VH-VL binders against Exosome complex component CSL4 homolog (exos-1). Designs and how they scored, part 9

Target 1, 208 residues: Exosome complex component CSL4 homolog (exos-1), of Caenorhabditis elegans (q9xxd2)
Amino acid sequence: MLAETLVAPGDKVLDAIGEYRMGKGLYEANRRIFASVAGFVNVYGFRDKSDNLVQVIEVRRSEDQLDNELLPFHGAIVTAKVMAVGLRFAKCDIISIGDKVYKKRFSALLPKKKLRPLEPELSEPFKNFVRPNDYILAKVCEDAEIKDKFVLSIAEDELGVVLCRGRFGEPMQKVDWNTVVSTRTGKTEPRKMAKVPQKCTLPTQSVA

## First folded at step 19 (VH-VL; from j3 with light chain Q55E S56E)

Design f2
Fold by OpenDDE, fold request of step 21:
Structure f2 (fold): chain C 208 residues (1-208), chain A 120 residues (1-120), chain B 107 residues (1-107)
Amino acid sequence: as target 1 above (208 residues)
Amino acid sequence: EVQLVQSGAEVKKPGESLKISCKASGYSFTSYWIGWVRQMPGKGLEWMGIIYPGDSDTNYAGKFKDQVTISADKSISTAYLQWSSLKASDTAMYYCARFYENYYSYFDYWGQGTLVTVSS
Amino acid sequence: DIQMTQSPSSLSASVGDRVTITCRASQDISSYLNWYQQKPGKAPKLLIYAASSLEEGVPSRFSGSGSGTDFTFTISSLQPEDIATYYCQQEYETPYTFGQGTKVEIK
């Protein structure tokens, strides 16, 4: 892979480390080098104490707005679709940031437990907060244990479910910030609903 | 190298208790799930349940809930499957397997299996 | 629970033949499907994950395809060492159920 190439977590950067020294934003698996963060591949050189030329390969986060429109970045608020709910993670596809839809979907994990001590703990088990086919507003976060995927959080009050459907595919309506009701059956279900300001755009359809 | 080594074959009578083990090595034991899979003689694979040794979070298939207990000892990187009272119908091969959980999840490493025979 | 149904239950083919196994889920499971190989007297081995991704070290003659409810496992050229029972398994939701298996034999 060439310098300045944009990469996402889990993308292969090199088949082997070769003559490079591994810098930040990378990890090694099976002798291959992968990106652990979203950004661009950067290579820089310096001379060490023995006057040897050392080349370092790293992934840097882009400060360019154009680049940030191409891939999710740390701290960004994104819209994601819950694809499945696993044991420790919900499996999600990142679809858009703000009003900009990504050219492709990015795979992400939504942990059922908080990742950071400073984040609020969910009041109920995570399994009751999101379901498959829900659309969520989530923050892109970092997890030291997860290097090959984007990591999402909905711990903040402003984050959570923005659109959800019942088991029959019917629209669910918000009752309160923690409860929705089926428009078909009238049955209530738990959801962590996002407290979205009036100026925020809500997703209407999934990107095929 | 990742390896799961299970305890040896067991021959028991109905009503007896049993605890079989799965010792893991070659990776961080507390960072992966350990699942148990039953295979009755001449039959297919059945997902029984799974444990996360890091916090002992456990999930069971409905069929096996309250029928067996899955546990783990972090200090020796060992997972367990146990019965309080065996039945003849518990006769089967039991496999432990490491479960990698990610956007896509799978059982990537398996134990060699423990044959449990329950007969009068 | 999600039911996984494989077809056929068993088959016999000649060395070099193309072998195809199907797996159907009782509901949409997207691409959250794995294929395992179990040789006689041995533990299962992962061959395919994410419906179509080949596990490292697995021969390229093995492949998987499909999404939603219908999935296919293929051996492009059957080899003697491929004698085994093959299982699909969904990882969409717990319990992570298996298909009933397909026994593959050589004529």
Scores: ipSAE 0.882, ipTM 0.956, lowest interface PAE 0.5, mean pLDDT 91
Fold by ESMFold2, fold request of step 21:
Structure f2 (fold): chain C 208 residues (1-208), chain A 120 residues (1-120), chain B 107 residues (1-107)
Amino acid sequence: as target 1 above (208 residues)
Amino acid sequence: EVQLVQSGAEVKKPGESLKISCKASGYSFTSYWIGWVRQMPGKGLEWMGIIYPGDSDTNYAGKFKDQVTISADKSISTAYLQWSSLKASDTAMYYCARFYENYYSYFDYWGQGTLVTVSS
Amino acid sequence: DIQMTQSPSSLSASVGDRVTITCRASQDISSYLNWYQQKPGKAPKLLIYAASSLEEGVPSRFSGSGSGTDFTFTISSLQPEDIATYYCQQEYETPYTFGQGTKVEIK
């Protein structure tokens, strides 16, 4: 099942754990990952003792959702859904901070200049980085011109796409940190994947 | 007060070149997109393309890609729509409009339109 | 490109009537849908953005609803000054296509 999809116990969530760390609400059987509880699929970032941002996948029950008392703050690592890709911004909804899923989504903008760590004359299309229905790990940052929305960055190597879908809503599988492949069509697409720590980079996607 | 003032009506023959203008005032020209919208006689609106004058970035609808050139001159706050070789099918009203881009985006201010007639 | 299909192409109604126009997108565009009004001989004017949010200064008789692929624009009580052609426009992905328009006239 894809992110934000309601799953029931026994539903398949992933064909393989891949580079994710298994979070709560999941179990592995027959090399596949299944929901152990009813809830929504979520991916979040966790800082290990070496300060590496590890990607954790989980199933969260709706009663675990956070009220809006803890707003996204500058420097926070959030999980956001890309809702649409505009001209200079991707339109995003912040869905969680760390392992805490919000009850209310917060509107956010991901500027084109925040796709990479430097601001060279960017010649690559926005679609090489993110696309609608992608889930991203991003850092909340400040922008001098944008005051009415949260502003996100995926410029750091450990930030970027953590879960994505193709044109038909199908699961996409990571080929490398710059490329995913459609499970339906077999065609590849570029993405800026969030780079995993060294211990989490072993690919497990195969015929399993 | 935001205003977009377009150049006057044009009557041209097929094969001629044409450059029409859209002069902006009342806002920071380099901080907003300017788009061009075609309306053929008795027909609806067609999104042609858009330019961000701040960095000259452009985006064209496929049917207009390589058929027209959208440009801007920051020094005089003016956007342009240009054809190198007009066709009779280019007869239409052409609007420029300012595009506000945020989480929700839209054309918020429009020029008065430039009627281009290509015949004979 | 995302195709936007409006219905009907034209309509005629009396002052005070409720007028409804629909717009269908060829794919899910969430709520990234605008409605514009174009009075005869004039440039278009934004009425509604985000499918349902009224632009500043727009009378409350105008409303919009819908998400995904199916959208509705309503004038709750048609006024003489509402004679115009109405266009939907998606702003989900470029090119930001318009519907073909709906001409609204007074009987």
Scores: ipSAE 0.779, ipTM 0.900, lowest interface PAE 0.8, mean pLDDT 86
Fold by OpenDDE, look of step 20:
Structure f2 (fold): chain C 208 residues (1-208), chain A 120 residues (1-120), chain B 107 residues (1-107)
Amino acid sequence: as target 1 above (208 residues)
Amino acid sequence: EVQLVQSGAEVKKPGESLKISCKASGYSFTSYWIGWVRQMPGKGLEWMGIIYPGDSDTNYAGKFKDQVTISADKSISTAYLQWSSLKASDTAMYYCARFYENYYSYFDYWGQGTLVTVSS
Amino acid sequence: DIQMTQSPSSLSASVGDRVTITCRASQDISSYLNWYQQKPGKAPKLLIYAASSLEEGVPSRFSGSGSGTDFTFTISSLQPEDIATYYCQQEYETPYTFGQGTKVEIK
């Protein structure tokens, strides 16, 4: 029943490894087995050199390319909603890829610090770039240190905020690539705006 | 095993300076935040501030900004909280705690606390 | 700053009783809420994170629920060792403020 289960980074797959051998796409923490990648749980068996039956549990991508495109992957451009802004990370939910909305929201981290030496570092404070409830275009990035969540980047000029609302829930309008203005108050706020046309499907933003 | 061990109780007079410590062990000191929480006698917990020892990034609650200094020495896995001039109102228990930051964040390990008494 | 208000400030119940504590945030904080237990003379201990996730090693009689602005902490069957003050804490934005605490005693 574990087989064909869709999992995301950080999802618990097993309470314990048990009789299984751990395959790819998994990691162990506190004796529990978690997914390190998005994919489907697969269990397969083989006989070893001693003719013992060995069962391996793994998380793998789909053999169907179309299915794979519906899961976040490294290098993909996704639409995400900023849920909160922490100290080192903005906490985000990945919502869609292109015009296709995911059936499941995937938790992600948008680091304040650069992931790679060649990637520009976001300046302080984090709140000058994104705010809660913003929708962003972001790239899914590989981070070996973070195994339990997707990691996002908006360092590229074409990435950043594509939709944002003010504190009163009013629409914010782009002034420039680093500034938006409230349609209600006329006050400006900092945002890192994406420089490319948006072709993604955005859900209806609820005003909290 | 993750442990935070704080320095011993302090008895001070108003106007004196003080620096208390929190020594961490059992994990990568530079990979987690260390926060400080104040608890005045018979009162609740107050978030004071936090430091990331990896790069010394520091954040303070407004109430404690410029009132205390949070620092860390990664060479000995120790965080510090210090006052330049103590007040009687600084009398409290002070806790350090490891702060795990992820999609969800929390204080998962706490020091035993340092009691600071300031009286004339 | 986000204000966290707990209710009640104190309660007394019998062993085996269901205990419920409420925490209200001054604004929507999604599920970014933690619950801590502080026994007399001891440091706080994490019990619940992400509003409803039980920390490892914590007894199953403890639980949390809620999202947005209203949160609930529950002890399904109060035990003598549960005498403590309980605190909610938001981790939505800095400063990561605590509730004022709820003191739980046994009759």
Scores: ipSAE 0.855, ipTM 0.949, lowest interface PAE 0.5, mean pLDDT 91
Fold by ESMFold2, fold request of step 21:
Structure f2 (fold): chain C 208 residues (1-208), chain A 120 residues (1-120), chain B 107 residues (1-107)
Amino acid sequence: as target 1 above (208 residues)
Amino acid sequence: EVQLVQSGAEVKKPGESLKISCKASGYSFTSYWIGWVRQMPGKGLEWMGIIYPGDSDTNYAGKFKDQVTISADKSISTAYLQWSSLKASDTAMYYCARFYENYYSYFDYWGQGTLVTVSS
Amino acid sequence: DIQMTQSPSSLSASVGDRVTITCRASQDISSYLNWYQQKPGKAPKLLIYAASSLEEGVPSRFSGSGSGTDFTFTISSLQPEDIATYYCQQEYETPYTFGQGTKVEIK
């Protein structure tokens, strides 16, 4: 389920939209972004006609919006939940494809080798990239040895963690593309965040 | 047919070294984890650690870290469990087992066990 | 480390009885739980994975249920060949710890 940070109408979601496309359930006032409905903050992605990854931020109600039977396909950008982190794979559930939330989840594997584009064998622990209960933007891909499950990649800079919670269930805030900070304790944790290129005159994230 | 065949029983004295083996057959040795599980006399199962023979990646339970060494020789499809200095408390049955890792993971094939007895 | 606590440690039942074993995890492990059978003098054997899915070739009298922290293993009608010690194991995070075991005997 795409329900991490619960917001009410009028709650501030972002200081500025930055490179995100504004999705449903949001409005802009004085360059700040607010929830227009009650719901949960969600980020999803798709590739446009020029092969650019577009990241959309929205506030989504808990209701299922998908009415079709489209299966995840190779190359698709999906939102997935990390269910557990194993030895060579993170175990994930595919929640949605683009803006379409599935009625059923699809089991998927995120191989350790698919965490970064150019490191064939990573020395960093898996937990520095993703952790259970993280929501990620990922690409469905093929794997020569894994044929019974969907295989995901977050190797591209624009893919990775989009929503996560800390040890106490609290929202985590992005510090940079490799680090989040607890809204409760102020302590940092490493993650591979889905990058959104900054293309504005002012920073979109708080300075801390 | 997947098969794990362990080396024979060992009787040792405290302070001696020991290396026991687990020879795998019937599958691609480098594509599956091999784990080691201890069972002390009259006691339950303890997860010791695991190795991926394809790249020698290992993971140990904290209790066994630095107490044993897990290794593999992929040229002969054999995994090993090794002590540099045995203690009487190391007396136990030791199993190797193949670990299937997927969305759900488990030990699907087990060796017959190697009884290690350490006594003065 | 995640601690797995089985109950009871031992039980004795008659052929045909329903046998129930519980396993509690020290934290939420979703459904990443396995059950193994170890007959006397033998290596363990996988019976159930994913908390409730039977391994191929396992008799249907065996079943598992639960999610989160509380799990149950059931033998619907105990048979003489079911004399064994039964272990739960979590595979949510390393070390993949086992429960203490439950010894099942025939009265």
Scores: ipSAE 0.772, ipTM 0.896, lowest interface PAE 0.9, mean pLDDT 86

Design f2
Fold by ESMFold2, look of step 19:
Structure f2 (fold): chain C 208 residues (1-208), chain A 120 residues (1-120), chain B 107 residues (1-107)
Amino acid sequence: as target 1 above (208 residues)
Amino acid sequence: EVQLVQSGAEVKKPGESLKISCKASGYSFTSYWIGWVRQMPGKGLEWMGIIYPGDSDTNYAGKFKDQVTISADKSISTAYLQWSSLKASDTAMYYCARFYENYYSYFDYWGQGTLVTVSS
Amino acid sequence: DIQMTQSPSSLSASVGDRVTITCRASQDISSYLNWYQQKPGKAPKLLIYAASSLEEGVPSRFSGSGSGTDFTFTISSLQPEDIATYYCQQEYETPYTFGQGTKVEIK
């Protein structure tokens, strides 16, 4: 298949342009179409003003290159999935920034000390805040001891759990900012729920 | 060079107390978990529990909770496993190991083991 | 507690043979699985973490795969020094349980 074919500069992509519109990374010589850059052939379509199907052929550099240019950055508000809850960290995958979903996931750590603002009160177990398979709204931050992974915080009131499922896969309903209830069993579980701002709503995530 | 050096073999009778040690060197003792793993004769490995020497935070497997005490002394970079009253069923090899906790976590360095024999 | 079940309990193979050990978790543990080697009379040694990532200094004949509940450990060409018992361990939630072990011997 033509799409997803790896090409080098000077490789012939097509014998003739046909009904395609030329996109990036191509040039025409002797009525033939050649790659001008190394990459993968991509074909996409859209409807123009007259409802005609227009198909564009292009050569893109690797999809992995595109993702490298849009890394999570310090201070960014991201959506992450809690993959596991360890001893001093929850292990998270960053899924999106704002309403834009990444094509790959970025590994991140949510330290226990980033669950709440500093306070010298009784220790609470990690599971009172987040659990595996929760989706959280979090801030990317710096940590003095953790340098090899993205570090997340849910300490601010607007950060925390935005979606969680119970043990049967059922939706959990928010009771208050610290409690959810199973729609199947009626049992409550503690969580740190996010107070989502009116202007900052996750298009793929919701908390009932 | 990371090393964990455990105390020597012990032969005890039921009802006696025991405290075995695991001395760490070559790394920041307060910045890594140290765990204890039991291996009964001819059997597999059992995760007993773990301590973070920086703040003495501990986590025990349920079957070992209240059966043993895990502790650490930061001043001499040493972790301990302790019984107040040994049983014959405590006869086993006991390993300490450093636990690296990150996105993926594992025991990366192990002590040589301490054989504890409890026989009436 | 998450139970880890290894298969087989023991095996014998010739030098050069491909050896495969399986490990099954009682629940989905994603890729939070480690493999350790314990040679006779020695402490265990980490070989593989994250189900498939080879620890530094570990020979490339060792490999791992799997996600979720089913995991596989492979020695592509068994060597005499690979006589050992191999253990899987989940690190998804405490207690971080081990499988019962698989004893590998040379015929």
Scores: ipSAE 0.778, ipTM 0.901, lowest interface PAE 0.8, mean pLDDT 86
Fold by OpenDDE, fold request of step 21:
Structure f2 (fold): chain C 208 residues (1-208), chain A 120 residues (1-120), chain B 107 residues (1-107)
Amino acid sequence: as target 1 above (208 residues)
Amino acid sequence: EVQLVQSGAEVKKPGESLKISCKASGYSFTSYWIGWVRQMPGKGLEWMGIIYPGDSDTNYAGKFKDQVTISADKSISTAYLQWSSLKASDTAMYYCARFYENYYSYFDYWGQGTLVTVSS
Amino acid sequence: DIQMTQSPSSLSASVGDRVTITCRASQDISSYLNWYQQKPGKAPKLLIYAASSLEEGVPSRFSGSGSGTDFTFTISSLQPEDIATYYCQQEYETPYTFGQGTKVEIK
């Protein structure tokens, strides 16, 4: 049954809308219905103005703690691994929330520029604010333009890189909140470092 | 329907300037990248560079940096590739392509190509 | 720059044959690899993205696999219309380099 199924952004909910009316938390692409938010699938019915029975399908956010442990919900602080750095986005895998590791990795985008007016613009010095294989603390956000992936932000001071390695795999040491140094070469590199150290759970295989 | 229509074939001499165009339609021009790809006669595809028409952000391959200029006019949904001074070695087919950037990125729609021939 | 090396550079096979093309990256690019088909005199066409995801409308006889540095493109049953040059392309980092291409012909 579709009802009560937990979904993440980009997950297919229906092959076609059929007799349903599309509610919130969904989008249509190529006649297929996908989730635009993390939550559970809900179906409800009502009578329209013409007394026709209408069934609506939607994705609702869960307030249940158990569900929050299963999916990265909006506003959550998560640990993510930077997989690659693209033109406008860093590509990230969400790994954990707090000390709890998710059962699977969730694909996410980390914009290199601000997505919201309230977010600070990353300056040129932060062109390399994150690098592949960095681990970051990030907030799960929503973006109207990005419907099929989680969107992350590290704009807050407490968010950013928590673990990084140099090109040779050596550990990088924090010089300041915007700079790290290679323990091997002594070369400095820019990073947006998290200012508030928080306990994060990293997969053993990822740090080995 | 998404379409990229490129300008016609060009026959030029060394030293001449050239600007070829790629007109996009069927989608929001400012929301996708436009890349340029060179293919010399009988050779493979070469990534030249890319532009985001929304803010004119550009990125070039090192080989093509300062050798060509990529630009866009969002008012007419058109991207451009231009040379200030052509060389015989610039003889090639040039493709524009829409680049979809996401967790996974790719060129999903391509222009038909513009053949540029440079000979004395 | 990341170098992409395809093998073989060319091949000839019979209709119905299984065709396999390999692509090797000079460094780990995870699954950020695309495959394109270019028929003679035509523009390239996207076939596979994310190393193994089939583009919409592409026949199921086409497939991709691999991650890291080694990738494979497969045509399960070669058809006459599959005569083309195939290219891998990494989208891990700019410049988004292509392989040198593999020309596929029919005997």
Scores: ipSAE 0.856, ipTM 0.956, lowest interface PAE 0.5, mean pLDDT 91
Fold by OpenDDE, look of step 19:
Structure f2 (fold): chain C 208 residues (1-208), chain A 120 residues (1-120), chain B 107 residues (1-107)
Amino acid sequence: as target 1 above (208 residues)
Amino acid sequence: EVQLVQSGAEVKKPGESLKISCKASGYSFTSYWIGWVRQMPGKGLEWMGIIYPGDSDTNYAGKFKDQVTISADKSISTAYLQWSSLKASDTAMYYCARFYENYYSYFDYWGQGTLVTVSS
Amino acid sequence: DIQMTQSPSSLSASVGDRVTITCRASQDISSYLNWYQQKPGKAPKLLIYAASSLEEGVPSRFSGSGSGTDFTFTISSLQPEDIATYYCQQEYETPYTFGQGTKVEIK
């Protein structure tokens, strides 16, 4: 059941190492085994010098270009849904790369520092840029502080919110690159809107 | 081992100032949030506020905004909660806790609590 | 602010009983909910995060479920050492509010 399972960084692979030896692409935290890389879980066995059967669990990076297209990669432009806005990070689910929609949503973090090219002021609220249930065009990037999740950036002008809803679930309309307006109330709200719309696939969401 | 050690119990009068401390050890102090939680006698937990010692970013619950000050000294891995003027209603147990922020976030380590009693 | 409402406020059960506590959020908070245990005279302890993920070292008799607005905390077989007050806490948005707590006692 573990074999050929696609995993992303930070995904739990095992609750405990058990009888397995840890191979490449995994790390242990709190006695749990997590993927450190995106790839497929592989389990293989060998006999040691004492003729004992040893099982090794590892995550293999897909060497096949086709398989790599199934996972977010650094530099890729993705569509993501903002699930929640935290203190330092917005919590996001990656939904698609270009026109390719994933069945599995990949967890990602959007750091406050990656909302615009310049470091935002500490006093500037996260909500001025993105809010829960927003869909964003973002770039997958590296962050030295975040190793166990995909990291997103919308710092580039071409990246940002592409779809958003108001507090009543109504669609918001773009006024400018920094403002949206409620179709229900007519009230404006700040958003960092993407300036250069790119082809992306958005899931059909039921209006709650 | 991760530990949060809080300062001892305090007995104060209304109008007095107070600063209590939470000393962290066993982890990178600047890489985690420290939150403060109030528990009045016989009551539940109340989220007061939180600070990120790495850059001193601070957030307060509205109820506690301007009522208390949360600060941190990263040089000694210590977070603080302070009052400029205590009230009788400030009588409570105060907990500091480490807040892990990721895709999911939680308070994973807690101090032992500091009892603050304010009485005439 | 997001309001968290727990039910019941208190309960008494026998050793070995199944105990269920509910927590309702005033709005959809997805799975951004934690459960804490506070024993008398002690600091709270994290039991469950992400609505259903068991913290390390926590006995398997503890579990959490739910998403959106309705959440459930369960002790499959109540033990004497489980005497405590339990709290839900949302981490969806600041302030990260707690439920009012549920006091669990043994008959």
Scores: ipSAE 0.837, ipTM 0.948, lowest interface PAE 0.5, mean pLDDT 90
Fold by ESMFold2, look of step 20:
Structure f2 (fold): chain C 208 residues (1-208), chain A 120 residues (1-120), chain B 107 residues (1-107)
Amino acid sequence: as target 1 above (208 residues)
Amino acid sequence: EVQLVQSGAEVKKPGESLKISCKASGYSFTSYWIGWVRQMPGKGLEWMGIIYPGDSDTNYAGKFKDQVTISADKSISTAYLQWSSLKASDTAMYYCARFYENYYSYFDYWGQGTLVTVSS
Amino acid sequence: DIQMTQSPSSLSASVGDRVTITCRASQDISSYLNWYQQKPGKAPKLLIYAASSLEEGVPSRFSGSGSGTDFTFTISSLQPEDIATYYCQQEYETPYTFGQGTKVEIK
């Protein structure tokens, strides 16, 4: 209820913490609660495992609003959209990590050497693995030469395409781990499909 | 400093072979694509094809596939554009350019151009 | 192949004028669109990538916008040194085709 109150460092926010849990941007002195940074008072709540309402009070500045988002990290399993297929990599946007759909897209690259587990020379066309507008399940990894973007891999069997559409926007159905078929035309296309035990259910923003 | 220096202008007759060069310096030659762009007299730019010198991977526009050969010699940091038999219609300015490939990709450094004139 | 169509093919404007050039792709290319400037007798030079991002060292009077199939390049206040032919180029899929060019001259 205190939300949107502007405070400066040292401003009193509360006479006592009461039922609130103290969040970031606050400190306690002489049993009173003060702002430790300039920003806006924010109050949010959740129910714990015992169904008790827990309310947290904090002070947030606009640049700190992104602190609530878990950035993609090395080893994370993410869902990404293939935006275009270049020469050495596919250009991807990371959309989600696990079940969390990001508010912001993170640019990423899927190198051709990360399309299969190990291969001395990748001889197959890039389009046999992924195509623009595919959604892929991928692992965030590191690359010796690429430092300015997230790097993705679909080399593991569990990684790869989870949703793709044909040229008419129609859903494509998996035939096997390397082939999909158009639900409209019956024509097949090669893809590297992810082995997803529960039919990967994409976040609502990931569907067409 | 990144620099692409092309071989000099050529005057040739139809049926002759030709190999023009693009010498790169100031960067890791094997880590960037080199592309070739044609500009016919008074006309616009045409993407011909590219090569990745690190593994000699090439990609050609269909119009130029089997009409020219793009190659590179990584020991001397030089890319080449080659015709086995020139035609009068090959008269044009030819540019080499470094292709930066990332999430967004573009030609970031260009050679000065090589004018090729083919006439009887 | 993706066709890139520029409009107009040429134009003549006064110093200080706003100049607008359009580029239309034959299919959706998202924002994978570059703009190059070629002054007479010179090699092309990158001005804009990603449809709207200025290359380093390019004056702020140059700008770009658009996504999908329709793109716009603008010079907010034409200068004498901007006499050139301007090309769009898609980098969505090979061959990375150029538009036919737009020749800009001072009246």
Scores: ipSAE 0.764, ipTM 0.893, lowest interface PAE 0.9, mean pLDDT 86

